# Ledger of designs, part 38: VH-VL binders against N-acetylmuramate alpha-1-phosphate uridylyltransferase (murU)

Target 1, 242 residues: N-acetylmuramate alpha-1-phosphate uridylyltransferase (murU), of Caulobacter vibrioides (q9a2m1)
Amino acid sequence: MSQAPKIAMVLAAGLGTRMRPLTNDRPKALVEVAGKALIDHMLDRLVAASVETAVVNVHYFADLVEAHLRAREAKGLAPRIVISDERVQALETGGGIKHALALLGEGPVFVANIDSIWIEHAGAAVDAVAAAWDPERMDVCLMLASTTESLGFHDTGDVFLSADGLVRFKDAGEIAPLVYVGVHICKPEITADGPDGPFSLLPLWKRLAADGRVCGVAPEGLWMHVGDPQAKLAAEARLAEA
Short names: E, the ipSAE of ESMFold2; O, the ipSAE of OpenDDE; V2, 0.75 times the mean of E and O plus 0.25 times the DockQ between their complexes.

## First folded at step 18 (VH-VL; framework fv_ozuriftamab)

Design v1 (from q1 with heavy chain S102D; at its last look DockQ between E and O 0.95; V2 from the best seeds 0.85)
Fold by OpenDDE, look of step 18:
Structure v1 (fold): chain C 242 residues (1-242), chain A 119 residues (1-119), chain B 106 residues (1-106)
Amino acid sequence: as target 1 above (242 residues)
Amino acid sequence: EVQLVQSGAEVKKPGESLRISCKGSGYTFTEYYMHWVRQAPGQGLEWMGGINPNSGGTGYNQKFKGRVTISADKSISTAYLQWSSLKASDTAMYYCARDWGDREYFDYWGQGTLVTVSS
Amino acid sequence: AIQLTQSPSSLSASVGDRVTITCSATSYVQYMHWYLQKPGQSPQLLIYDASNRATGVPDRFSGSGSGTDFTLKISRVEAEDVGVYYCQQYHSYPLTFGQGTKVEIK
């Protein structure tokens, strides 16, 4: 029952190629869904969970992302923004966190993608992750959603969740009931021994999960992946109905 | 350098059993899933199933489930595909393919094993 | 199962021509990949996740699309590009491939 992280890593360095043509002149982070930039959707959720600082990695259209975030601060909107510069090379999820270790500091952090939007049915989903966090028993706590209740995610799912909160990643060709929806808490130092350059968190998670160090929570709600223009429209339609 | 090396061509009769192999090298064998893909003569590619070499967990295309068994021996970095009773319709080229587990694309392929089943 | 239909099934081009291959899915697909099988060889990865070139793939190859419609383009086809191209989806099991597009050079 530890305190929720006050700092978040917001992953905004992706190319967003599947979002084309919407990302021909802007980064995915600045694509608007229901009149709000994707990155702002996530930042607002993090602020609601009392996050004070967001470390944001930038690569594709980095200047636009940075300008947007500075404008946000100028309006007096939280959180405080710290830029992790990946203009030289996109480092993916694991590499990005490793690159930003000095900025993130010690202690648990939120890690958030910007390609998920959700409607909450039973309280704040981010708070549910924070409530589940236990640094003594886990190194990673994943926010998860049902594949049958979410939109835009692959139907195969990613993981199983035990009654005591342990995550097991699915085997090859196996169907899992839950999908990772792009938000988790972790000890960022788990990335320290990763390779130089870009790398994914997935292999690291799988190793940690085998050791019983990955947990998860599946709060109630509707999660929508916004990875392409069709998914964007679908998300906007569902938001309009809410 | 990542390499997948498969066992040699097989000529069999209907009803016979067969196991073909795929040996991985140049990477940590247990950290990547291995899949089998079939290609009948003059036809396209067909996914048969896959395995997590570390856990031994498998998944199958329902079309092949019960007729084939996918297994692995991680001590020698080798995946297997086996039949208990071959049919003429099993005549095909069989590929093992390494799966990048994040998005399940096959980044490396074996050279293929031709299996011919005829009376 | 998600069915993938490629168009065309075959084409003949001259060296330097632009080639376009489409892949249509019966339902939404989060991830689409492309492979080339050269004559007498194993398939090789060309594009992953719709638009990312695999390591070593020349920049004359490009991928685009989302949802149900995906496209592979060769800006300037070369003799070494001869073979059968396949799209492959990762959204639901079983994993499925398109029927293939045979590319020949005149």
Scores: ipSAE 0.852, ipTM 0.926, lowest interface PAE 0.5, mean pLDDT 96
Fold by ESMFold2, look of step 18:
Structure v1 (fold): chain C 242 residues (1-242), chain A 119 residues (1-119), chain B 106 residues (1-106)
Amino acid sequence: as target 1 above (242 residues)
Amino acid sequence: EVQLVQSGAEVKKPGESLRISCKGSGYTFTEYYMHWVRQAPGQGLEWMGGINPNSGGTGYNQKFKGRVTISADKSISTAYLQWSSLKASDTAMYYCARDWGDREYFDYWGQGTLVTVSS
Amino acid sequence: AIQLTQSPSSLSASVGDRVTITCSATSYVQYMHWYLQKPGQSPQLLIYDASNRATGVPDRFSGSGSGTDFTLKISRVEAEDVGVYYCQQYHSYPLTFGQGTKVEIK
């Protein structure tokens, strides 16, 4: 067992084009669900898991993201915020982590998208990922959810889990029961040998999974990918029922 | 330069077998999925299925499952679409299309193989 | 299977016209993509994930929409834009395409 990461990389640099027109004048991270910005929903979950520092990448409307986070700090809310500046070029998930390596420090980190909202049914989901983390056995641990108990995700899934928690990515045209929901733990140095500039984590994850280095957990809950305006309304409706 | 090169046009009779090919070059063949898409004469596009060339794992549109076999030989960077017994209704243009495995869009397409099945 | 209905099924435009093509799905679609098949050619990717232009696609092409209703626009059509446009969903298998929209330039 290992200690839960105290640092999170929060991925807030995306253009949010599917969320238009809501993102015409703001980044997706600042779109509100039930009166609260998407990034604040995620930051609160990370704080509940004892995260002390969030490294937040910025690109689209970067000044607005930074101002929002400074206002959050001014209210005395954790975590401490460090900005990873991608104004020159959006770097995607892998490129963003590589760019932020010096800010992330030594050791494993959480990595979180800002567009996952969920209702927990049995314990804290972020804590479940940390509890499964074992750097001797894995380089990545994914937070996963059932496709049939989730909203806003494709119904074909992403991955299978073995009995011992190993991830296998689905083959072409294959239906898998679980989808990645935007939170994981990784050794950020897995990105160090990636290309300079933009690249996605997905090819890297597939290579690592082939070597048995990607694990995952599927905590119980209801998962909502807030990827577009319809998904935002659906998430709000479900939160109002809780 | 990424290139998908398909085998040449085929004229066959009902009941004959056929295997057509799609050779990928200019990229690491095993890092991308390969799909087959059918276009009957004067008609639109229809997804048939795909393969992960690295694992050999396949998925099919149920309409074509049992009618065709999708396979790959990663040693020669080639995917195949195969019929054991052709029907006249199999007359169509067949495309291979590359998918890097995220959000399942086809970024490169082969030139197409016209298959004509007539008695 | 998710059916995709494109509108219009065909159109004729003059160079410089604005062209709008819609794609309506029978149920929610997370990912929608657009292709152009020029006469005598294989399809080519124009737009992925509703609004992202593929490499080399001119900025006169734009995509928008989410959920069940998606739109492709050509802000100022050019003679080279002739062909059949297809939307394609990824949310459930089988992957499906719209029936196509034939664009002719007069």
Scores: ipSAE 0.775, ipTM 0.904, lowest interface PAE 1.2, mean pLDDT 93
ESMFold2 (binder alone), look of step 18: mean pLDDT 93; pTM 0.954

Design v2 (from q1 with heavy chain S102G; at its last look DockQ between E and O 0.96; V2 from the best seeds 0.81)
Fold by OpenDDE, look of step 18:
Structure v2 (fold): chain C 242 residues (1-242), chain A 119 residues (1-119), chain B 106 residues (1-106)
Amino acid sequence: as target 1 above (242 residues)
Amino acid sequence: EVQLVQSGAEVKKPGESLRISCKGSGYTFTEYYMHWVRQAPGQGLEWMGGINPNSGGTGYNQKFKGRVTISADKSISTAYLQWSSLKASDTAMYYCARDWGGREYFDYWGQGTLVTVSS
Amino acid sequence: AIQLTQSPSSLSASVGDRVTITCSATSYVQYMHWYLQKPGQSPQLLIYDASNRATGVPDRFSGSGSGTDFTLKISRVEAEDVGVYYCQQYHSYPLTFGQGTKVEIK
C-alpha cells in the first residue's frame, strides 16, 4: 500500500445556486452547517487524514473564500492553503484540477468537494480511501456510500462496486446501490489531456473505469449531501442527534 | 453540430411489429446515453427508457418494460425503439433524447417519429 | 414514482410581461430540469440542475428552487417563448415530467 497523499484539491469554486438564498451574499464554501463553514468541515477531515496542503479553487465570492482561509491560517490551523484562481471562469471539477496541476505537483492527491457532511461509524472514512489506494492498480479511488443509507443524494445511485474494488458506472435507467460522495484520490495528470475550459471528471472516470482503472471504497457511516437549504437543515438535525 | 435524426412517420395496425431509429451525429455516440420519450396526442412527455450505446446496457420505465426494446448499433451511431406487438394506445410522437449520463437532462432531441396505430 | 405538478397549467401573457411557472414534487428532488416545447417542435432544454441556463438560452429565462419546490421565470416574455414548458426530475426512476404549462401571448 502506498502512502496517503499529503496534498488535496478542495473544490470551492462552484456558484452554489441551489443553496440560495444562503448563497446570495456568500459562497457555498462559507455556508455554515452546525456552526462550521462547509469548507472547514472538509479541511478538518483532510487534516485528520494528515493532509498538509490544500489547493483551493475560487470563483464565486473568491475574495471572501480567500479571506476566510487566510484567517484560518492566522489562527494556526492546518493545512497550508494555496489558492487556485478561477475568477475568470469556473472550470468545473476536471477543469479545476487541470488548471491547478502546477500547484498540485506530482500525484497522488486528494480531491474533495465541500458539499458532503458525514458521520463516521467505523473509523475515518478518508483513511479508508487512502488505505485502498494503489497507484499500480488504479488511477482513481472513489469514496462511496449506500444510496439507501445516505441523505440528500439521488436514489438512482452512480456506481457498482465489485468485490475486488472495481467501480462500474451505471447504465442509462439503471439503479445502482452506491453514490459518489465527493472525496477521492487520483493521479491529477489524468486531467492533462482534457479540453481547455470547464469540464466534468465524470466522462474521464467512465473511460478510466472501462479500463479497470477506477476503484472505490464504501466506508461505514452516514453521508449527507448539503446541496440546498433543506438538505442543510436535515444535516444539522442529524448532527445534533449524534 | 450535434444532431439526432429519427426515422419517418409510421402507420401500423394493432399486432404489428415496429422498429424506429435515431441516428446521432456531430459527437462521439458512445460517450452519451440515449433515451426515448413519448408524447401521446395532446398529452405531456413520458420517459420510456434509455441505453448506454457503448455497453448496450438499458433501463426502462416499468410501465413499458416487456413491451418495448431499446437497442443501439454504435457502428452506425444509431439507437432503436422496438415493439413486438403494437397497440392502439401506442399511438404517439416518439422522441430520442441525448443524455451525458450525469444528471440525466436531455440536451439534444430528435425531431420525433409519429407512430399511428389504428385498425 | 415522483409526481411533478406545475402551476399554472396555462397562462396568457403580453409581450414584456413577467411569467412565473412553478413545479412541485411529491418528494425531495436533487436535480430538476426545464424544457420548452414550441408549437410543432421537439422539446428543448432550457434549464438544467434547477438554475443553469442551457447553451443558447437567453438570460430572460431563470430557474430557482430546491427540495420539492422549483420555479421557472421569464423576466420579459417574447412572442418566440410561446409553447409548453415542462419540468423534469432526476432523483429516482422512472424519470418524470410535469404535466406542462402552456404559455400563450395575447
Scores: ipSAE 0.758, ipTM 0.905, lowest interface PAE 0.7, mean pLDDT 96
Fold by ESMFold2, look of step 18:
Structure v2 (fold): chain C 242 residues (1-242), chain A 119 residues (1-119), chain B 106 residues (1-106)
Amino acid sequence: as target 1 above (242 residues)
Amino acid sequence: EVQLVQSGAEVKKPGESLRISCKGSGYTFTEYYMHWVRQAPGQGLEWMGGINPNSGGTGYNQKFKGRVTISADKSISTAYLQWSSLKASDTAMYYCARDWGGREYFDYWGQGTLVTVSS
Amino acid sequence: AIQLTQSPSSLSASVGDRVTITCSATSYVQYMHWYLQKPGQSPQLLIYDASNRATGVPDRFSGSGSGTDFTLKISRVEAEDVGVYYCQQYHSYPLTFGQGTKVEIK
C-alpha cells in the first residue's frame, strides 16, 4: 500500500496583487486570517497529515517569508523548512516544482497553495487525499470541493469525478460540480520535461487526465479561497461561526 | 506566430443558413478552447459560447442556445459557427477567440467576420 | 448573469495624462480581465486576472481590484492608446463584458 508523502511543496512565490493593499508591504503568504498567517494555516494542516519537510518557494518579499519560517522553526514547530529560491524570476506552479526537484527528493509529494482555508465536516481532508494516492494508478491526486460548499471560487467548477475517482476537466462553457482547492499529491518528476522557466501545471494535468492519470477526492467541508481582501473577511466570518 | 483567420464577410437574407469559420495556426489547436464573441453594430461584446476542440464538447450562452451551433474539425484546426435560419437581428461582427482554459480570458482573437442579414 | 458597469462611458485625454477606468460587478467575481479594441481592430488582451499584463503590453498599463470593484490605469497615455476598453468577468457563465469605455486622445 502507498504511504502518505512526508514532503510538501508549498507555493508561496506569488505576487499577491489581488490582495492589495494588504500585500503592499508583505507577501500573500504572511497575510493573516483570524490572527494566523495563511502559510501557517496550511503548514498546520500538512503537519497534521504527518508532513516532515516543507519545500517553500519564495519570490515577492522572499526575505520576510524566510524569516517567518525560521521563527516558526525556532519555536519548535514542524515541519522542517527548505527554501526554493525564485528571487530572480517567479516560475509559476509547474516551473516552481521543476526548479525544486532536487530539493523534493524521490517519491510523491504534496503540493499546496497557501490561500486555501477550510472547515472539516468529516475527518481530515489532507489525509483523504493521501488515502486515495496510488502511484500505479495515478500521477496526480487533486483535493476537490463542491462549488456549492465553497467560497471565493468561480461558480462554474473545474472537474468531474468518475465513480472510480478519475478526473475529467470541464469543456468550454461547461459547468462542473467540483473545484480544485489548492492541495494535491503528484509525482514531481512529471514536471521534468516541461519548458525551462515559468509554466503552469494545468496543461500538464489536462494531458495526464486524458491518459487516465489524474484522480481526485472530494472530502466534505466548507472551502474558502482567500484570494482578495473581501475573501479574507468572509473567511474570518465563517471561521468565527464554526 | 499564433493566428486566428476567419472566413470573409457575408450578406444574407432572413431564413438563410450560414456557417463561418476560424482557422487557428502557430499553436497546438487541441490544447486551447475556442470561443465565439458577437459585436452588434455600435454595440459592445457578447459571449456566445465555446468549444473544446479536442473533445468536441461545447457550452453556450443561453441567449444563443438553439440559435447557433459551434463545432470544430481538429484535423484542419478549424472552428465553426453555424446558423440554420438567420434573422435580421443576427447582423453583427463575429469574432473567434482563443482561451487556454484556466481563467477564461481570450489571448488571441480572429480578425472578425461581418455578417449582414437584411431583407 | 453578472453585469459589469464601466465608468466613465467615454473620455477624452491628452497625451501624457493619467487615465483611470473602473469596472463594477453586480456580484463577486474571482477573475476579471481587460481588453482594448483599437479603431477598426479586434479586441486585444491587455490585463488578465485583475493585474497581470499580457505579453507585449507596456508597463504604463496597470490593473487592480478584487471582488466587485476593478480598475485599469494608464499612467501616461499615448496616442496609440485610443479605442474602447472592456472588462470581462469569469466567475459565472455566461461570460460577460462591461459596456465599454471609449478613450479618445486629442
Scores: ipSAE 0.777, ipTM 0.906, lowest interface PAE 1.2, mean pLDDT 93
ESMFold2 (binder alone), look of step 18: mean pLDDT 94; pTM 0.959

Design v3 (from q1 with heavy chain W100F; at its last look DockQ between E and O 0.88; V2 from the best seeds 0.81)
Fold by ESMFold2, look of step 18:
Structure v3 (fold): chain C 242 residues (1-242), chain A 119 residues (1-119), chain B 106 residues (1-106)
Amino acid sequence: as target 1 above (242 residues)
Amino acid sequence: EVQLVQSGAEVKKPGESLRISCKGSGYTFTEYYMHWVRQAPGQGLEWMGGINPNSGGTGYNQKFKGRVTISADKSISTAYLQWSSLKASDTAMYYCARDFGSREYFDYWGQGTLVTVSS
Amino acid sequence: AIQLTQSPSSLSASVGDRVTITCSATSYVQYMHWYLQKPGQSPQLLIYDASNRATGVPDRFSGSGSGTDFTLKISRVEAEDVGVYYCQQYHSYPLTFGQGTKVEIK
């Protein structure tokens, strides 16, 4: 029953090279799906979950990302935008959160990729993650989806989920039923002891999961990883059917 | 400096057992998966399976399941590929290859172990 | 299993030529990677996730494509680029490689 985070870290610093040629002259965050930029799809979902502030990291075409976000604010659209500047060096997911710690403040935050789009079948998925958040039991809560209700994700899955909501990451060559779909809640200070510079969250998640500190939820829906131009077209087709 | 050092070439007869090794250094061994890739003489690359050295959990290409055993000893940062009964068709180069476990690409490879099985 | 077909199977190039190698998958692939196996050596990673150069790989190598069709290009081949090039998918197990493209330098 914890209060939902009001702050989100939005990961927009990636090069988006698989989206080429669409990303030759713009960041992936600004590639459009069904007439709306990927970052706006995610920001709208976060606002619907009562997020008040998005800390957005930037690197590739950082000025263009900032200009887009300021234009969004000029239209009167929530949330407030705070920029975490990574122009000098891309820091990856863990490094990006560590770099932004002072901006993220005390307490849990949402962390969101910009390239996850979904159709909800029952209730708001971001709210389901917040409802499951319990800082006494977990340091991370993942939003997950069945591999059979996911597009653009590999068929092999990422994780298993116990009856009590605990996450186990799959082993080498193992098939798991659930994929991480790009939204989670974490205590951002879990990154504080990570290396300076670029690092991925995945090794940290695996260590925390071994200690029983990673949980997840799998709300009903259709989940789409928009990682390349074919995935963009597939996502548009599915949104048109909704 | 990441290095994967494999055991030396082997010449064996059909029916014999064999274990070959791959020692990783220059990184935290338990944070990466280790895979075995086979290359028959003059042929392409074929994934055999992998192991999470931290948990000991394995996954196999069905083609090789039951034919080989993949294992690891994390206390000495070493992965193994083992046959209980070799066949002539097992003659190949065997590589170990490291995988971060995110996008399943092999960023570092061992030098290879040539296994020759003949009468 | 997802099968990968490379084209051409072999080619001969002069130093300075542009080389293009394609890899076609039987179904959608989320992650495609490329390796070079130089004569007498183990494979080495060139490109991961379609287009990202691995550490130390010269910028004359580039990768592109998505879905079922992927391309590796060498803008100006050098004598050291001789060997067999392989694509490899991760979308489904078993992990699979293309049959290889042998590149000779005249």
Scores: ipSAE 0.748, ipTM 0.881, lowest interface PAE 1.1, mean pLDDT 93
Fold by OpenDDE, look of step 18:
Formats: sequence, C-alpha cells, structure tokens
Structure v3 (fold): chain C 242 residues (1-242), chain A 119 residues (1-119), chain B 106 residues (1-106)
Amino acid sequence: as target 1 above (242 residues)
Amino acid sequence: EVQLVQSGAEVKKPGESLRISCKGSGYTFTEYYMHWVRQAPGQGLEWMGGINPNSGGTGYNQKFKGRVTISADKSISTAYLQWSSLKASDTAMYYCARDFGSREYFDYWGQGTLVTVSS
Amino acid sequence: AIQLTQSPSSLSASVGDRVTITCSATSYVQYMHWYLQKPGQSPQLLIYDASNRATGVPDRFSGSGSGTDFTLKISRVEAEDVGVYYCQQYHSYPLTFGQGTKVEIK
C-alpha cells in the first residue's frame, strides 16, 4: 500500500448560497458548527491524518478566509497553508484542482470539501481512505457513506461499491446505497486536460470509473451534510448527543 | 448549440403501441442523462423516468413502471419512450429533458410530442 | 414521494411589480430547482440548486431557501415573464414538481 498524501486541496471557494443568511457576511468556510468553523473541522481531520500542507482555494469573501487561516497558523496550528487564488472566477471542483496543480505538486493529494461533518465509530475515516489508496490500481479513491445512515444527503445516493472496491456511478433514476461525502484521494494531474475555467470532477470521475480507475471506501460513522442552516442545526444537535 | 428534437404529434387508439423519439445534438450524447416528463392537458409536470444513454441503464417513476419503456440508441443520439398498449389516460404532451450534472435538473428540453389517445 | 406545494397557485401582476412564489416540501430537500413554462412552449430552467440562475436568465430572477421552504422572486416582472412556474426537487425518487404557479400580467 502507498503512503498517505502529505498535501491536501481544501475546497473553500464556493458561494455557499444555500447557507444564507449565514453567508451574507461570511464565506461558508467560516460558518461555525458547534463553535468551530467548517474549514477548521476539515483541517483538523486532515492534520490528524498527518497532512502537512493544505492548499486552500478562495473566492467568496476570500480576504476573510485568508485572514482566518493566517490567524490559525499564527497560533501554531498545522497544517501549513497555501492559498490558491480564485478571486477572478470560481472554478468549481475540477477547475480548482487544475488551477492549483503547481501548488499541489506531484500527487497523490487529498481533496476535501468543507460541507461534511462526521462522527467516527471506529478508526479515522481519512485514514481508511489512505489505507485503501493504491496508485497502481486507481486514480481516485472516494470516501463514501451509506445514504440510510447519513444526514442531509440526497436519498438517491451516488454510487455502488463492489466487493473489490470499485465504484460504479448510478444510472438515471437509479437508487444507489452510497453517497460521496466530500473527501477523496486523487492524482491531481487527472484534471490537467480539463477545460479552461470552471468544471466539475463528476464527468471526469465517470470516465475514470468506466475504466475501473475509481475506487472507494465506506468507513463506519455518521456523516452529516452541512449545506444549509437547517442541516447545520441538525448536525450540531447530533454532535451534542455524542 | 444544444438541441433536443422530438418526433411529431401522434393520434392513436386505445390498445395500440407507440414509440416516440428525442434526438440530441450539439453535445456528447452519452455524457448526459435523458429524462421524460409528461404533462396531461391542463395539468402540471410529471417525471416518468430517465436513462443513461451510455450504459442503457434506466430508472422509472413507479407510477409508469411496466407500462412504458425508455431506451436509447447512442449511435444516432436518440432517446425513446415506448408504450406497448396505450390508454386514453396517456393523452398528454411528452417532453424529453437533458439532465445536467449530478443534481438532476433539466437544462435543455425538447419541443414536446403531443400524444392523443381516443377511441 | 416528496410533495411540493406552491403558493400561490395563480397571481396577476403589473409590469414592474415584485412577484414572490413559494414552494413547500413535505420533507427535507437537498436540491430544489425552478422552471418557467411560457404559453405554448416547453419548460425552461430558471434556477438550479435553490439560488443559481441558469445561463441567460435575467438577474431580476432570484431563488432562495433551504430544507423544506424555497422561494422564487421576480424583482420587476415583465410581460415576457408570463407563464407557469414550477419547482422541482432532487432529493429522492420519484422526482417531483410543484403544481405550478400561473403568472399573468394585468
């Protein structure tokens, strides 16, 4: 098995429009859940998995995000922060990674959204993804969760997972048991041939999956999507019970 | 330019079979899902089902499952909606609609096919 | 199935008026979209994922909301905005639409 990535792409450039009114004066990354900013929840998980550097893309309220992250570093908290500036244009998931390729270096890298919070029932979920990573076998390794056990995610799910760890994306109108929860390992260079400007990773993943190059892992735990104020409150309630 | 062009209006009798078509152009047909949406006269929109044109995988609204078949011929970028036995209640406008991304909103629609079923 | 109820079912406005349409879901919805069907035409996408304007949609259209309650607003309605507006959810199958809101101009 390959060594875990030491660098992560943290996607914090979203507008967070569904989080309004909480994002009227701040980016989604700085919305607090249980007294901690969403971006810090993710950074702490990445640090726990021995990530040393986080490349963070910024767009909406970019200055606030940067200030927050610099303050974090000033307190002596890991990881080292590198800013990927998307102030000109938000580039979505794929475009963001492509834009940051020089900053990310040669893969593999963690890629993490900031809109998922989870409670771990066994080992660290991020470590499970790292443990499953095999660059000879796969180009992408997705962290997945059960739709029936998760909160705030669409019930239709995203993918099926075979016994040997291969991911299949669901067809139209098909119900899948697993949902992508916003963390994965990838070879960032897979984005290099993407279009200029914003684009989603999903079409790329689907192509790779067809070639058997997308794998996944579904660690035990409770995943909560924090995409709106109601979901935020629900997540906080569940965290308080833990 | 993305376009969805549907087959012409149909006038049928109960019990007859029918297949209507939707041809996509201006994009890679196999990279987007195609859905069918029904609109009965004077009524709202009702999702019937969808297809992945690349794999042929389909999903249906249970209300229509068993009565209709959604298929596609990716070689000619065409999706189909088919009935083996039409009913009067199948009288409606039928739209094909392209699914953009993973959030299943429909960014492009066909012009619609009016199907009239009467004795 | 998730039921979507729009309010109002119909309204009449003057050009330049502000129009507000609501969509209420019977349960939590992660993704909500809005369409306009102009008279004699196919539906067209207005808003995706609650608040994002589709390509070519004028900025007088805006969407908001989350959870079970969503809103479409037209800041200054124009004659070309006449038609039936539909909300549509993507959270669970089957995909469902609201019953529609008919907008007319006085």
Scores: ipSAE 0.831, ipTM 0.920, lowest interface PAE 0.5, mean pLDDT 96
ESMFold2 (binder alone), look of step 18: mean pLDDT 93; pTM 0.952

